# VHH binders against Uncharacterized protein F13C5.5, part 4

Target 1, 168 residues: Uncharacterized protein F13C5.5, of Caenorhabditis elegans (o76565)
Amino acid sequence: EICPMDKHAICNTGHLSCTCSVSQEDEAPVPEISCNALIARDLETGNFPVVSVEFDLNNSAEALEEFPEDAFRDKISSSLRVDEEDVIVLRTSCVGTDDTLTIQFVILKKDTNSSALPFAIEDLIDAESIATRMKAMGHLSQIANLDVDTIEYTEELVDLEFEPSNLE

## First folded at step 4 (VHH; framework vhh_5c3l_4)

Design s9D (from C10_d with Y105D)
Fold by ESMFold2-Fast, scan of step 4:
Formats: structure tokens, sequence, C-alpha cells
Structure s9D (fold): chain B 168 residues (1-168), chain A 119 residues (1-119)
């Protein structure tokens, strides 16, 4: 089974889901905010540098209904020595033919002391440096109990208009 | 202006205990992973222990695991290292260090405090 719930949000190939762990405390639970509020992209191309992690679901012991985002952020935080609140997951997607789950994320800098939205590229730790560092780490063969297949830096075309029912 | 100041070092006999403290100022202490790093005579720097910004995650070098405990008090901007069952091999200058944006690299450290374990 490629994605146990193909018609549910986590396996919606082509969706852009933005989750931000930066505190927004006027309401509980902490709401998801749209990609338009989080990321300042290149206006010419729509590209934004991200880290992509591909997970192999073929050896998953349990049906995957929801991505374990908190466990993922904790593992990234502890591996790279960055604050868990600064790990922002931008996208989760499944490919309907190869049992692969792709997670795209960025990490906020503390040195700029910036909490302003939308986040500019200069507010983020360099994605290529993150991917390079993670690939050099032997203990990242599993993240959040999922088998890691690849970790890559990508320049992603971000479709900020494709957020059909989770607008936050 | 980032300031880190260690205290609590000294001379102790094998099997003894010491508690090191590091007073931090000039940055938001609760936002950063912190580390204790040591340098023994004629050796390179060794990361002894790391602690997450909120204190929920800790790591230890195999040489000190089970004997040393790292902790922090974010309300007091202070980092601690409790050292038990000290060995002559623990003799070193101990530094308090702050991780920065250069992934797993330190951007600041204190002047150090000397720990000598000798009979």
Amino acid sequence: as target 1 above (168 residues)
Amino acid sequence: QVQLQESGGGLVQPGGSLRLSCAASGFTFSDYWMSWVRQAPGKGLEVVSDISSGGGSTTYADSVKGRFTISRDNAKNTLYLQMNSLKPEDTAVYYCAKYGTSLRDFDSRGPGTQVTVSS
C-alpha cells in the first residue's frame, strides 16, 4: 500500500501544506498558516530552496494515516542542534506508484532574531548546507521510525494557490 | 555582546565530585543548544555533553556517560555540569559553549575552568 489513506490530506500528491512551530498563541490549538504568510518566494520563478527527505514506506510496520511531524521536528532539532520551533515543514506528498513519502522543510535562523512574516530566504539556514550536513550523518537512516531513502537540496516551485480546504 | 563565564573547577581526588556552572548573558539563553567542551593536556577539544534549548534532550560522550549530568536553568540563564566518579582522565580545562547558526559549530565559548583529578 502506497499511502494507506490516498484521499486524505497526508497523501494528497500536489498539495502544499504549511505547518509552523513558531508560536501564534491568540488561539488554541496553534493554527496552521498558509504558505503565502510563511514564505517570501522568488516572484519570477516561484522557486524557494528547501530540504527534501524521501521516505521508503515499503518496510513500514504500520499503516500511515498521518505524518509524525512532531517526531520528525524533534529528530531534526536534536541531530542539527537547532531549536525544534525553528523546524518548519512546508510540504508532505506521496507518489501513487512507488510507496515514497516526501517531506520538504526549512529551518529558521536565530542569529537574525527575526520572527517577522513572511520569512525571507535570509531568515533561513542555507538549505544546501542542511542537506549536506544531514547526508554526512550516519544516524539519519531513520527519522520518526520511517526509513530514509534520500535527503536532497532542491529549488522548489511553490504553488501557493493550491491549498483547497486547509487555509489557516 | 555574548558573555559565558564558567565556575566550580578545582582539585579533587579520584572518585570525587564537582559541579560546574556557566553564567550566560548578552543573548536569549533559552533559544540555544548549549554544550560543555573540554581540553585535556596535549589533546584536542572534546564535546562532553549537549543540552537542548528547553532542556528536554541531552547527549553525552561515551567517556562520561553515566557519570556526568548536564542541566540548565533558563530563568537564571545558567548551564550546569554535575561530575561524579571523577577519574584522572577527566583532568582538563572545561568550557561552556553556545551553538550558533553554523550547524553543530560553536559561535561562542567561555574562558574555561580548570578541573584537576589527582591523588
Scores: ipSAE 0.280, ipTM 0.649, lowest interface PAE 3.2, mean pLDDT 73

Design s9F (from C10_d with Y105F)
Fold by ESMFold2-Fast, scan of step 4:
Structure s9F (fold): chain B 168 residues (1-168), chain A 119 residues (1-119)
Amino acid sequence: as target 1 above (168 residues)
Amino acid sequence: QVQLQESGGGLVQPGGSLRLSCAASGFTFSDYWMSWVRQAPGKGLEVVSDISSGGGSTTYADSVKGRFTISRDNAKNTLYLQMNSLKPEDTAVYYCAKYGTSLRFFDSRGPGTQVTVSS
């Protein structure tokens, strides 16, 4: 007859039946950081190799309002001994899960003449080499106060699965 | 071409101090992380200290923390290593090195300067 502590009764007016439900107005603020709240960048797709870092948001130590891109770039630059301005975040996405944030980035070689897309492969530090070095560095279990799950290189950017269609 | 030239090495007694310098040319010095690397007789290379392009970030090997200080003067294209409280274990050839984009830690290294800590 009474609902559990995390639910309240919703009764139909004029009807005898009631159900137990959680509404948004009755929900306590959720302390979990969701991936969707941290999507900050979606740049043009490309077919060049990138480094992919997957973060587990379930174990985050502090609440974040947006992806800490500057802190991420600072950590990558200091860990790999490259200039922070050469670390280019191309995409942040929640492909595959709600609690896993995927960051895809490249590192420009210092003597390149262009900082804008499209990048030539010859202007980028080899993504496989970057991923290999990062995996060898045990102190990269956290980046920008987020727990690192995986670091891999991929041959291309991951596409967003949302395709709005309209009929002409 | 990239050129790195160390100076300031020599013989010093335990507890003494030395300051190494590295003159850099042939590249934009202020754009690159720099390192001091050493090799003791019969041992491999050890990275002792790193400094960021602007000088705002530094790292040190546990063996030298609190005793060595890395610094740079980008206006003079010069890297420095201040070595205090020297120990016999610090005896090595010290190399100035520039970080690069290969699987190696650095793409360029100087010819080295000998540091000998002995009584």
Scores: ipSAE 0.237, ipTM 0.610, lowest interface PAE 3.7, mean pLDDT 75

Design s9W (from C10_d with Y105W)
Fold by ESMFold2-Fast, scan of step 4:
Structure s9W (fold): chain B 168 residues (1-168), chain A 119 residues (1-119)
Amino acid sequence: as target 1 above (168 residues)
Amino acid sequence: QVQLQESGGGLVQPGGSLRLSCAASGFTFSDYWMSWVRQAPGKGLEVVSDISSGGGSTTYADSVKGRFTISRDNAKNTLYLQMNSLKPEDTAVYYCAKYGTSLRWFDSRGPGTQVTVSS
């Protein structure tokens, strides 16, 4: 309920995460999924700092039916020495005939009350620091058997519709 | 105030064993990855072993793999390092360390316990 459900998107509310299933090329493109209720966005700009990981699916697109979120969280958590329960996947995007899968995620600080939604920026490990450290790690050229193309800090949750009532 | 206190170090002969303990207080021990870190004379810090908050995941430096075992008892707020088949090159001050809430490696470590492996 806190994440939208779509025929090409899976909202795993038990893990506070959403993922996107990769469809055949002739399937109609679907918009990215969002988890608006999980984060407190800046009211003036709509911005929220996230880490964006872009995967190159050229070799695996035919075999990938859903994002391997548990393997992703395990790899991120073990590499950065944080608990995998604190790795929150906010959005996945696999639209049209793109050969790329984009994952946007954040990491909770451990003393954060995980039931106190929406999360404020101070509840999260600095996204720019996460992206910088991940780019410095040679073993993160692959995550969950997927080839990593880019890792970037962004302040924009692309196409996320902000509704102030979602913060209530 | 985070407090970490190591114990169990000492002098041991090559091939011997020691078990280090670290008593933790001032934070929710069961919530954090913990590490054993060592510093040999004239060398930098080396991460020896890491353990996840629940104890389900562990890692070891290649230099100690197969000889050392990290474990934790969350009910007792205690971290352990079982050191077997000790070698002279294992001589170091051993520190118990807590991973930080930021991506700095450690936000806290204990005063250390000396391990000397010598005949």
Scores: ipSAE 0.132, ipTM 0.533, lowest interface PAE 5.2, mean pLDDT 72

